# Ledger of designs, part 8: VH-VL binders against q9nqz5r112to327

Target 1, 216 residues: q9nqz5r112to327
Amino acid sequence: FQSSGVQHHPPEPKAQTEGNEDSEGKEQRWEMVMDKKHFKLWRRPITGTHLYQYRVFGTYTDVTPRQFFNVQLDTEYRKKWDALVIKLEVIERDVVSGSEVLHWVTHFPYPMYSRDYVYVRRYSVDQENNMMVLVSRAVEHPSVPESPEFVRVRSYESQMVIRPHKSFDENGFDYLLTYSDNPQTVFPRYCVSWMVSSGMPDFLEKLHMATLKAKN
Short names: E, the ipSAE of ESMFold2; O, the ipSAE of OpenDDE; V2, 0.75 times the mean of E and O plus 0.25 times the DockQ between their complexes.

## First folded at step 5 (VH-VL; framework fv_pozelimab)

Design d08 (at its last look DockQ between E and O 0.49; V2 from the best seeds 0.00; counts 0 for: pae E 7.7 > 2)
Fold by ESMFold2-Fast, scan of step 5:
Structure d08 (fold): chain C 216 residues (1-216), chain A 120 residues (1-120), chain B 107 residues (1-107)
Amino acid sequence: as target 1 above (216 residues)
Amino acid sequence: QVQLQESGPGLVKPSETLSLTCTVSGGSISSYYWTWIRQPPGKGLEWIGYIYYSGSTNYNPSLKSRATISVDTSKNQFSLKLSSVTAADTAVYYCAREGYRSSWDYFDYWGQGTLVTVSS
Amino acid sequence: AIQMTQSPSSLSASVGDRVTITCRASQDIRNYLGWYQQKPGKAPKLLIYAASSLQSGVPSRFAGRGSGTDFTLTISSLQPEDFATYYCLQDFTYPYTFGQGTKVEIK
């Protein structure tokens, strides 16, 4: 990233099959799996699994950073634009830190059963560094024990950084999203295929359209 | 309606640089992605690369080392340079606009195409 | 790069015939597929985008279907102006790649 906000050539993580030979036996390298006008999507293996951590670098010029940020935080609106959501509720809020604990239940592609997530979400607006940050991570909460109704995802992490091209209230920004979870599935390859071809692209497109509709 | 017109030399010698310009009329070059696509005689279509009106580019990896696309928003034009040409670069070269709907991209307006022959 | 393979490479048909052309992607591209028509000496023309959506002004006899890796273009009742070469294009990821083309010829 850079403080100017405009990046014509987004940062590219190092590809798995190229680069420094010293990387052998070290952390897995990123592989670009989708290159589009508004975003680039990379993945890298999670050691010991058939699952991946994902990274998205995207740019929009027709919506504001603040609207994009707020649409993601609006729990009721997310249920309207995200067709996979079965349930999304704030369980508690820590007034001091501003952290929120949410219970999120979502459809997974057939034949997988629905999953539920209990996660803590934190967000901040950093005017000094001209960025907005949204971070989520799976947690345990006594008010939401595991249920036989859904498969509980215990490993989940998401971080998004939004950098305006101009200001928080003018059109144009770049964002960097890093995402991983372990849905505990007996079909990990199917799940990975769905995420790359449908899950992630659909989510990003719906989020953009939702932001355009909410723009007032 | 938007119209695109290719122009440039129809004959280029091996090892030289192929240079083509596309002139856009009936609409602004701004806020769109513009692309070059080629077709060798009797063969299929190959995407070369795009340029966004801001100057951002992306190229087919097979041509990236030789291809350069540039844009001149004041003239409503964008151009292709392809260096170190060989007989394999003989093709009809098309310029086109990349339209879109949601996340789907498509080529909605095309120039008529210009034949470039690489021969001594 | 994603490889797009069309079948057949050519076919002969008569006016009024139902014609089906297939396109296969080397990996899952969801519904990021377009169909283009090219007449001799002319630039290609967009017929269908998003696998099944007709471009404005394209006759309803053209229909696209499919998702994932297997796609079809059907012309329900071939007209004289439909004799052309048809190309599929994946727009899932750059570099965008075309199939090799299917030529629809007069029988």
Scores: ipSAE 0.438, ipTM 0.755, lowest interface PAE 2.6, mean pLDDT 87
Fold by ESMFold2, look of step 6:
Structure d08 (fold): chain C 216 residues (1-216), chain A 120 residues (1-120), chain B 107 residues (1-107)
Amino acid sequence: as target 1 above (216 residues)
Amino acid sequence: QVQLQESGPGLVKPSETLSLTCTVSGGSISSYYWTWIRQPPGKGLEWIGYIYYSGSTNYNPSLKSRATISVDTSKNQFSLKLSSVTAADTAVYYCAREGYRSSWDYFDYWGQGTLVTVSS
Amino acid sequence: AIQMTQSPSSLSASVGDRVTITCRASQDIRNYLGWYQQKPGKAPKLLIYAASSLQSGVPSRFAGRGSGTDFTLTISSLQPEDFATYYCLQDFTYPYTFGQGTKVEIK
């Protein structure tokens, strides 16, 4: 076994058993679409659409888990490093649960209209299980009506689990991200391939760079 | 400044195992990815695989069944074994370091290369 | 695996010439493209990473351009030390793959 207690094998998605089935009841298989030293990316079709659910297993050795966690929560900082963001604001925070509702407006590739998301997020540091968790899901909120300027996305989920190699305050961690949305548009199938080859890797790279630069 | 140097036998017989070691000096093997790349005489470059200093590996699928990369952090070295060699494995073998910039995998330091000939 | 195709396979040029080498990827690799120079009997040397970023110590006459599937390396005024073979490398996904090389020779 490893002397650090950290596994060197990335976890892989289960085939045939992860709950995404086609109309015939046959579970869609995860397809690996990118394999780099810092992350592996899989996708599988969302039944009844031309869109995909994504799963990422990633590793960084040059930033701490706490830095990576905090950068993702900082909405003002995200507006600085993510040029696609038009608007990102916290609409409501439930002080009892710690859940937050956000309004996120983002560019999409020309000629598509920009999209907006209303989502709830929750995040925690679970010291007993040695992990940090971020989860988000699309919701409806009466304070954020639909606008003709943007296409409202109604189906969006994101879950990230971060596990340190050592501690939350030392460099090195693994993360597992599961992500899906339905941006409420008719994408030609070749445009879905673009999203995998450009959208997800670009976001992950910019997030890493932003984390490196956010040293305090 | 970081320096890499390959060492090992220059002649290997068919069906035997090619074994090379890369010694890292002027820097630590820790916190980096270490790579083997080869070049048959008069031909282009082929990525063989890497090892992360803590033991994690990845290999070119064309060589995965025959290649093993290992690391010895106490000696500041990493190694390549390639089993069941044929004349097609005759090449200059390079060790290299992957750069720190985590988004782009580029090889900023290379060894001088060592020619390994597979022949009787 | 992603196939990288360089053009031309060789060229002859004089000192002072502008030289352009192309590299085409078999799929979209965004800007995950590096350029390397190799002289006979020597290891390759990194010139450009991220398609267009110049490595430290590399003369400014070297320039990389492109994204997606089509990339170029340009040497704006060829110098005697630039006669070498040039390789592109994609680092978008494993296995990482090199182009077949472009040999730049003196006329």
Scores: ipSAE 0.029, ipTM 0.592, lowest interface PAE 7.7, mean pLDDT 82
Fold by OpenDDE, look of step 6:
Structure d08 (fold): chain C 216 residues (1-216), chain A 120 residues (1-120), chain B 107 residues (1-107)
Amino acid sequence: as target 1 above (216 residues)
Amino acid sequence: QVQLQESGPGLVKPSETLSLTCTVSGGSISSYYWTWIRQPPGKGLEWIGYIYYSGSTNYNPSLKSRATISVDTSKNQFSLKLSSVTAADTAVYYCAREGYRSSWDYFDYWGQGTLVTVSS
Amino acid sequence: AIQMTQSPSSLSASVGDRVTITCRASQDIRNYLGWYQQKPGKAPKLLIYAASSLQSGVPSRFAGRGSGTDFTLTISSLQPEDFATYYCLQDFTYPYTFGQGTKVEIK
């Protein structure tokens, strides 16, 4: 039985040239920031801003897509494994669409003030295409006014696509996370670096570990 | 305690393929990343690449076209092949275990190293 | 690939001396840095990981500091067994890269 060592190379980001044609037609190129064991982190500048959009291509083989997916939906569990969470609450649930509005307050690196997010999240399981999707987007909500204690992040988008290697209930999947936010601060170069070098990788690691723990 | 031992020919002719094997004892090759590192005489260290027990590999771009790392879990071994060798490939070759803690990686266990000389 | 530059390339010191070695990365690598000690004819030995975390069994006279691009290894009081070559390693991104090394010699 020649164990065909399925080199699960994280899928090279097929440059989905979604040509956000910057006005000058120059497609902003993705730059690889980190190449790690379980993920590759890419960034591209957001036109007209000093901000970046991030993309993470990752793979795991020791947890199931469903486990990984469910851990991300469990807000109470997240409070246990994510020490940066100050507050995480579901504010509203829409029964028809299955969408939820959440209020998320999180620590930022010193000396930055904590930030809070109000966002809607949606998820779907596409059995036909063998994928799971998680989408979050910043929204305003009347029951969650701004507080002087936190800096409100008004621009936030997160999209994760999970693609099983086999099935939703068998170990192994690839994922693509696309993320952008505006923490309402001119990030010194060192802060941008933090998000890239510590924030995202640390989050992903914690998420993975949390998934593993939840499995047991 | 985990121990690593390199084995293979100490002499390789130019244009031939260097082949080394690392035998792991005192622990399973499973669940770890296993790495090859080389050091030319009197020079610094160069990371070659790694293999995971599942067969996933990553290589230094400088060597990617020539380097192949494989694993044999049944023998608790992993191997390095380096094709089209030149005198520049003369080095002490180390196998190492890549430890993982949180987001940080390090090499916690090393073989003794084996000198491979490329000479006609 | 990220370039790691160590300084100095070599230094002479006496037993009991305080020794400081620096490593500079070509880009911000946060705290993804390790320090290794290599003696002649031996494999490198891990001293410090995550820029400042001391590996188990390593004497407390070794200390790592730094974040971003600039890192330091300090030996507070050099011992006879500390004469060796020291390497920094970035594990921020593949390919992992070492500094060129710093040889600590006896004066």
Scores: ipSAE 0.585, ipTM 0.821, lowest interface PAE 1.0, mean pLDDT 90
ESMFold2 (binder alone), look of step 6: mean pLDDT 91; pTM 0.923

Design d09
Fold by ESMFold2-Fast, scan of step 5:
Structure d09 (fold): chain C 216 residues (1-216), chain A 120 residues (1-120), chain B 107 residues (1-107)
Amino acid sequence: as target 1 above (216 residues)
Amino acid sequence: QVQLQESGPGLVKPSETLSLTCTVSGGSISSYYWTWIRQPPGKGLEWIGYIYYSGSTNYNPSLKSRATISVDTSKNQFSLKLSSVTAADTAVYYCAREGYRSSWDYFDYWGQGTLVTVSS
Amino acid sequence: AIQMTQSPSSLSASVGDRVTITCRASQDIRNYLGWYQQKPGKAPKLLIYAASSLQSGVPSRFAGRGSGTDFTLTISSLQPEDFATYYCLQDYNWPYTFGQGTKVEIK
């Protein structure tokens, strides 16, 4: 049979040594937290806080980029597969740009109160560069004022870039997710420990399974 | 060459806590996942759980309420505690390293195993 | 949990024989399957990962095939040191689950 050859794939982010000094606004080094089947998870400290920015690099060979992208955008479907969602709805859509403002309410583990997020989501399909991008960040919106029922997260941003191995409609892609938020808790270390050991890994595994189920 | 060695009492009384330690030599415990697997006499293998060197754990749901895995990077060791034991917990207990390539996980180095008998 | 079923539970073979062991998953696990060999009184040893990838140092007479739910381990020319119990393991999802084992005995 034929030689397999070297396939062209974007290189995954490399783990970095901890303890990198951040002077003059230089980025701190990434620390690998988890290396599992479909993804690798890194974190780096946000200077002056006990919070982290997270980076996920994942690869799937059994689902298409378009299917994975569409599952991310399907708010009704997410309520079915994500057991932590209390509420998730689009409160405003700009027809011209495709930007959406969403209200998301989610459980946090005891002893933390539930959080709510109001964020703008923008997405694009870049056929020339063969990539799909999904960007979200916290905003304020007059239709969703703060409520004493939930702790409002004001500092949240997320960017996911999906790069097909072949095409948007053929199986196989890599994705890179960069994420940060400040859940405004008096238990920051507890929250970080939960997210790293349980929250994020569980979310990513369920997202993959949800994408496979959506294929049928 | 990485080597793993289990240690702990070979006899535990019913209702008590089984406690085992795995010592890693010939390599660092850092940057790997470490696992416990057991085998009752004459039976097959059952995965108990894993720990990443940073302390992150995952357990078999059948044992999650009783099992605790911990790691001590300064001693190059990780440990298993299994509470409220019964005769059904009698088994050879293995520690192992989880290696991986891309998205595939496998157990590439194993301790020789230690028999724990649960009896009065 | 994903159930792994092996067949046969045991087989008798002679040196030089071709032996085949099968493993069936209760759901699609793609190629997330490993094979392990266990000799009496010893720890299991990894033979194959990713359904068909031979671990370094493992003799080429061992071969794995399959994807989805049906998998086979073949030993093309059985050697005296191959009499052992063989286990499959799915690493697709937690908890990791093993088959019940197949004992390869001398005829």
Scores: ipSAE 0.007, ipTM 0.450, lowest interface PAE 10.7, mean pLDDT 83

Design d10
Fold by ESMFold2-Fast, scan of step 5:
Structure d10 (fold): chain C 216 residues (1-216), chain A 120 residues (1-120), chain B 107 residues (1-107)
Amino acid sequence: as target 1 above (216 residues)
Amino acid sequence: QVQLQESGPGLVKPSETLSLTCTVSGGSISSYYWTWIRQPPGKGLEWIGYIYYSGSTNYNPSLKSRATISVDTSKNQFSLKLSSVTAADTAVYYCAREGYRSSWDYFDYWGQGTLVTVSS
Amino acid sequence: AIQMTQSPSSLSASVGDRVTITCRASQDIRNYLGWYQQKPGKAPKLLIYAASSLQSGVPSRFAGRGSGTDFTLTISSLQPEDFATYYCLQDYNYPWTFGQGTKVEIK
């Protein structure tokens, strides 16, 4: 983490008191959903919704930070390893700032219609703090109007921080991913369960396997 | 190539602390997770806990109050201490390496096991 | 903790037989399941991880299937060295939990 020495595992999220007058009640802000050595998943409710914000802490020792980072940025390769992608295109790119606007169309589990996302992605390599950062958020873009064929996701945020164990080009790193989206107000509650039990773990597993294959 | 070997006393008295050491040879203890698993006579396997070579640990909640795992990278060893033992702690104790592929975890190398009997 | 139940607890078979053993999880564990073989007086040995992926060096007669809560290990043509106790293990959530074991005995 920032301002800390070498860390292998973050502390578990703390329970917090909501108001100054409710000192007897402690409210868990984050709930542990999956606890594996190299993969920890938490969730917390988004106030006013039936949806959750997710946090993943993972560790890999068999791929480099640079390989893992680059696989995520490679849109052509993602279409090959991510079977849910219907369309993934860079609409505009500024390589100097690391800013890109993408149009992403993806399958959702039956009986849900496919969703599309228009989002800006920014990435940076911070040599001073020895970390790589990738952030994304939904935006509007005149080149990609809403289509009746897909349900437009207007609320989407993702942030990933990768911290090497040694260097960007040596095996071993930790990553912290915080993610939320609202695939419209009519998103069924059973699909929230699917994302936690299958969707997110499957995506991260496929991403790691894709990185291993790209390494060779 | 990689070999693990348990060592420690075979007999421990009730209420005392059980102490075992696992020596790793043929490979580095660094950059891996190391675990203890036990098996009471005629029964199944129970995971006790793990340690990463940096010192980070996780324990089976049923044993967390009594179990401590430590690592000594200079000796290529890791150890288990289990306090306040009873006859129910009589078991063969195995040390093992936790390998993984992607998000899946598995035990790819095991020691031969050492029988610890808790008796007065 | 996730409870793993194996069936049967023991079975008798002859060399050349097809043997199937079952493992059931108390909740959905997707494909986070491994199979281990233990011979008398020896440590367990990894056979299968990720429910169906064969570990390097393990004979192809061993096959795993299943996802969610129901899993099977099949030995297509039982060999003399396959008489052993088999354990399933879920690696979905800590604490890791094993099934109670299935002993494969000679008829």
Scores: ipSAE 0.077, ipTM 0.630, lowest interface PAE 5.2, mean pLDDT 83

Design d11
Fold by ESMFold2-Fast, scan of step 5:
Structure d11 (fold): chain C 216 residues (1-216), chain A 120 residues (1-120), chain B 107 residues (1-107)
Amino acid sequence: as target 1 above (216 residues)
Amino acid sequence: QVQLQESGPGLVKPSETLSLTCTVSGGSISSYYWTWIRQPPGKGLEWIGYIYYSGSTNYNPSLKSRATISVDTSKNQFSLKLSSVTAADTAVYYCAREGYRSLWDYFDYWGQGTLVTVSS
Amino acid sequence: AIQMTQSPSSLSASVGDRVTITCRASQDIRNYLNWYQQKPGKAPKLLIYAASSLQSGVPSRFAGRGSGTDFTLTISSLQPEDFATYYCQQDYNYPYTFGQGTKVEIK
């Protein structure tokens, strides 16, 4: 029985596991799409659609969880490192809950129109469970109605969990990102193909470099 | 088009404060980081610190306890004060703009430099 | 702080020579490296950024190479105006640090 190496790996997406006599409630199995040095990318079908839910597992050893978390929250810094951003603006903040509503406009490949997203972002630092969490989902907001200038993405959901190897302020952590997106287009499969093969890997690599170069 | 010009006293006594101003012309001070760099006679370059036009600063740890950089957007100027100077602070002081492309930062415009001598 | 070491500290060359200057970082800085030229009595001038990208207006005889910890600046056919001191500088992390300089002198 040889499995000692597998036992020491950090959390990874799981295949379908047991239910009660495996009734109809089984989830779809994850398929690995990419196995890169600093991250792994999986997908699974969303039942009833031609779309996928994606999961990324990554590890950093040269930057702190707090730096990575703060880079996620810094909209001005993202405009510096992400050349696809046309607009990224916080349109509403709730001081008590820490929730923010953002308007994000981004370039897509040459044949496609630019997309815009209106989404609520919530984040928390859970000192008791030693983790940081960032959750986003598409919403409607009266200050940002649909515009003929951009294609509005209505189906967007993202969850990132960051788990330190030691502390929030010492180098080393794992992160798990799960997300789904439907940037509606006349060529849905072309857009999904681009996102998986080019868009997501490029974004993750730039995010890594942005975190390493975060200035304060 | 963008030009930078340093000004201030060329002679400072030991223990006093060195004070320099950089005037920016041919372009707006807004949306850029602005920096001070010095060079002792016959030696290499040492980065002192930067200021963003909004007032945010960062300093070389070796100078942080003595250096203060400030900006005046209405005059298109930024300045350096360095307290408690010694002979080791004798150098040509340059002001420069931090240009950038994506995450790469570089000094694309420099003033001509001004020599500050620390002597009794 | 990231330490930048240049080699050689000085060299003598003739017009038309190919000159190579090296710069070593004390840790991996990817391609976050700039090269500057400084003539006597003048401010430094940016030549190359991002290790290999030529700044607008800089002659094509200047070329930068390298990534990680080892970098080179090459002048393919030295001209009279190229006799100067050259500095490498990392923009990977604060504080920004410079190499000690390499003086290119006439033979």
Scores: ipSAE 0.007, ipTM 0.490, lowest interface PAE 11.3, mean pLDDT 82

Design d12
Fold by ESMFold2-Fast, scan of step 5:
Structure d12 (fold): chain C 216 residues (1-216), chain A 120 residues (1-120), chain B 107 residues (1-107)
Amino acid sequence: as target 1 above (216 residues)
Amino acid sequence: QVQLQESGPGLVKPSETLSLTCTVSGGSISSYYWTWIRQPPGKGLEWIGYIYYSGSTNYNPSLKSRATISVDTSKNQFSLKLSSVTAADTAVYYCAREGYRSSWDYFDYWGQGTLVTVSS
Amino acid sequence: AIQMTQSPSSLSASVGDRVTITCRASQDIRNYLGWYQQKPGKAPKLLIYKASSLQSGVPSRFAGRGSGTDFTLTISSLQPEDFATYYCLQDYNYPYTFGQGTKVEIK
């Protein structure tokens, strides 16, 4: 009927119209917490905890998948566009797998202390399935022991899948980001509220602006 | 320069479907979000919904059950259908382009508007 | 939905006057606010986006301020072409909602 026949969107999580009940061994349902033009944000409880797994589905039409992907991998550039970064360093590279271990120290809003993360990051460009993937998870590393200066985040996972509308080098793509962590705070309600209302939206906005300013 | 022009019948009978088309010239319909906004005579503005050229839509919940927005990239057009109209749907209907920077949205180009009167 | 309330509903002013229009959101919308100008019989025109960013081609006498729930549009020296109705719009959440409008009339 319409002349555009291209489907760009991964399936969105089903909308939740009321509170979820915990079922034995069943996955929790997603609850939409923010609906913006460029992204939608959902959360679901992590069974047995006060924590949430977050999911972002976003679309950009003014930057390329490759630009967006590369900006996220560029640790020196991230320190310039992400004002919350105190430290971001690659502490180890595995030549065989291409994985990197990073040490990331970031401001949290008052009254929370700054957090640090030690995580392994792996990324791939999958031409057969027309996607780019970035995966990160917390690890322990002997070169970066816990410090009393920062609160170590020991539970952290992030996965982003980027799907081009046309090609990796043409403007337009959808992305799906799934994220969870345990920032080990005595203010869990405050932290969750901040992440949803400010933290994640601000990060995504700054990432987009940084991508627009970057070289091809 | 991008220009938008609404077209469609100026008179629609109660209970029928209002159908409007917006023609985009001076630029491609691809790579942007396109919106419909209406204004009853002497009153304020009401956002109806948007469409992205891939077919993705979002609607004002007050109109979602009756509104359908579609896009035809080969004609550089997008359209609004509003079913089961009443006198309360009498308004000037505008099409507009949704520009954006990061997550901020704004309407940077508008059609001139077309008056649709719902009357027998 | 987020309610947007403008004050005043109308005002009378003379050329050269400083005019201030206020917009209040029913909840925190951060800086997701735009201002639009509409002249009789014409489509609205974008003046300001992101609460304070002036759209290209819009005269510098227009200025937006505010964050959270309280916003203002100021016209520092009113010109004859500025007599119009002004609308604020929140783009924080769907549905996008406009204020009821403020009509700036000649005294």
Scores: ipSAE 0.014, ipTM 0.543, lowest interface PAE 7.5, mean pLDDT 85

Design d13
Fold by ESMFold2-Fast, scan of step 5:
Structure d13 (fold): chain C 216 residues (1-216), chain A 120 residues (1-120), chain B 107 residues (1-107)
Amino acid sequence: as target 1 above (216 residues)
Amino acid sequence: QVQLQESGPGLVKPSETLSLTCTVSGGSISSYYWTWIRQPPGKGLEWIGYIYYSGSTNYNPSLKSRATISVDTSKNQFSLKLSSVTAADTAVYYCAREGYRSYWDYFDYWGQGTLVTVSS
Amino acid sequence: AIQMTQSPSSLSASVGDRVTITCRASQDIRNYLGWYQQKPGKAPKLLIYYASSLQSGVPSRFAGRGSGTDFTLTISSLQPEDFATYYCLQDYNYPYTFGQGTKVEIK
């Protein structure tokens, strides 16, 4: 008999929480939590939780927009530069929409268990508006069911917009990243503290170093 | 176990093109970076360039105008062409896999090396 | 390009000796340094990665230290199979650059 890896929520509290999602008038204010040389980090509360949505505005002058964009799309290279990645693979590519479905398994800070994400990623280069866009969102996929080995993150959303200072192939750009997830943790305050002090800054620094090492 | 084996002519005349092939066995060429490194007799090591299995390349600026690296995933091979060779290109040529470990690069598997002599 | 300078170019040692080899980078490369061993007629072999991480299967007598610009490789009790040339390599930025090599010779 199966006795592992199933998560149950009471139907009534879950239904009440979902009803709360329809409240479009509950916009929270952004709070700046970090002001560093290469980026500024803001957060705002996710209603009904002790978790946050994050916003990053960053600037680099020593790498090109195309290099930075391509490094993020290169799943094999990401496994090299992102020390937290346990597994990262493309499950499906849709030729019509140009989207990709990925399975990502990542370390979380002790004492939290590793998390896995199944998400769809879309990217575009908008030459008319001189920007590059990368959007990701959690999805379900029949090839990757939930496993007792990892905690599945069901709520995940990320959007990054890259705006060159000159061109896609010259050094210098700004980017805006908006990120949120619910890692289903009993240590939400610890997770938030880690995200602000280590998780996000370490990720961004490693991404920058990876881009410097990658040459187009 | 992944194994790499260089092959190609051991003697090339000045001004000709040096052509070498690396055959990968025991593992897929797909989803990895593959590198050429050379060593003149009695001298140190010089990185030539890499290729990702999709065809993306990067070269040592000192060799970029003459070097071309290509990959053939169906044959599990990648190749180096170096044009307009001179005596200074005489070296043992190694192919290597750029290994993966979290967030940085190292060369974890190497071919045995093949000596290419540039002489008339 | 980042220049890697190794010292000494050669050293003489006896079995059982503690040997230290130094590598200096022309700019800050953080921890992005590896050490490779090359025996005559053979391809180089990875010993140490990320400045101080020992490669699987490499004897524990090999140890790497350092960060930024100054790095050392130490062999705590030299064995007969350790007489070889040792190279440092920075993988912080392309082009990858090797040190000139340090030959460890028998006395």
Scores: ipSAE 0.006, ipTM 0.439, lowest interface PAE 12.9, mean pLDDT 83

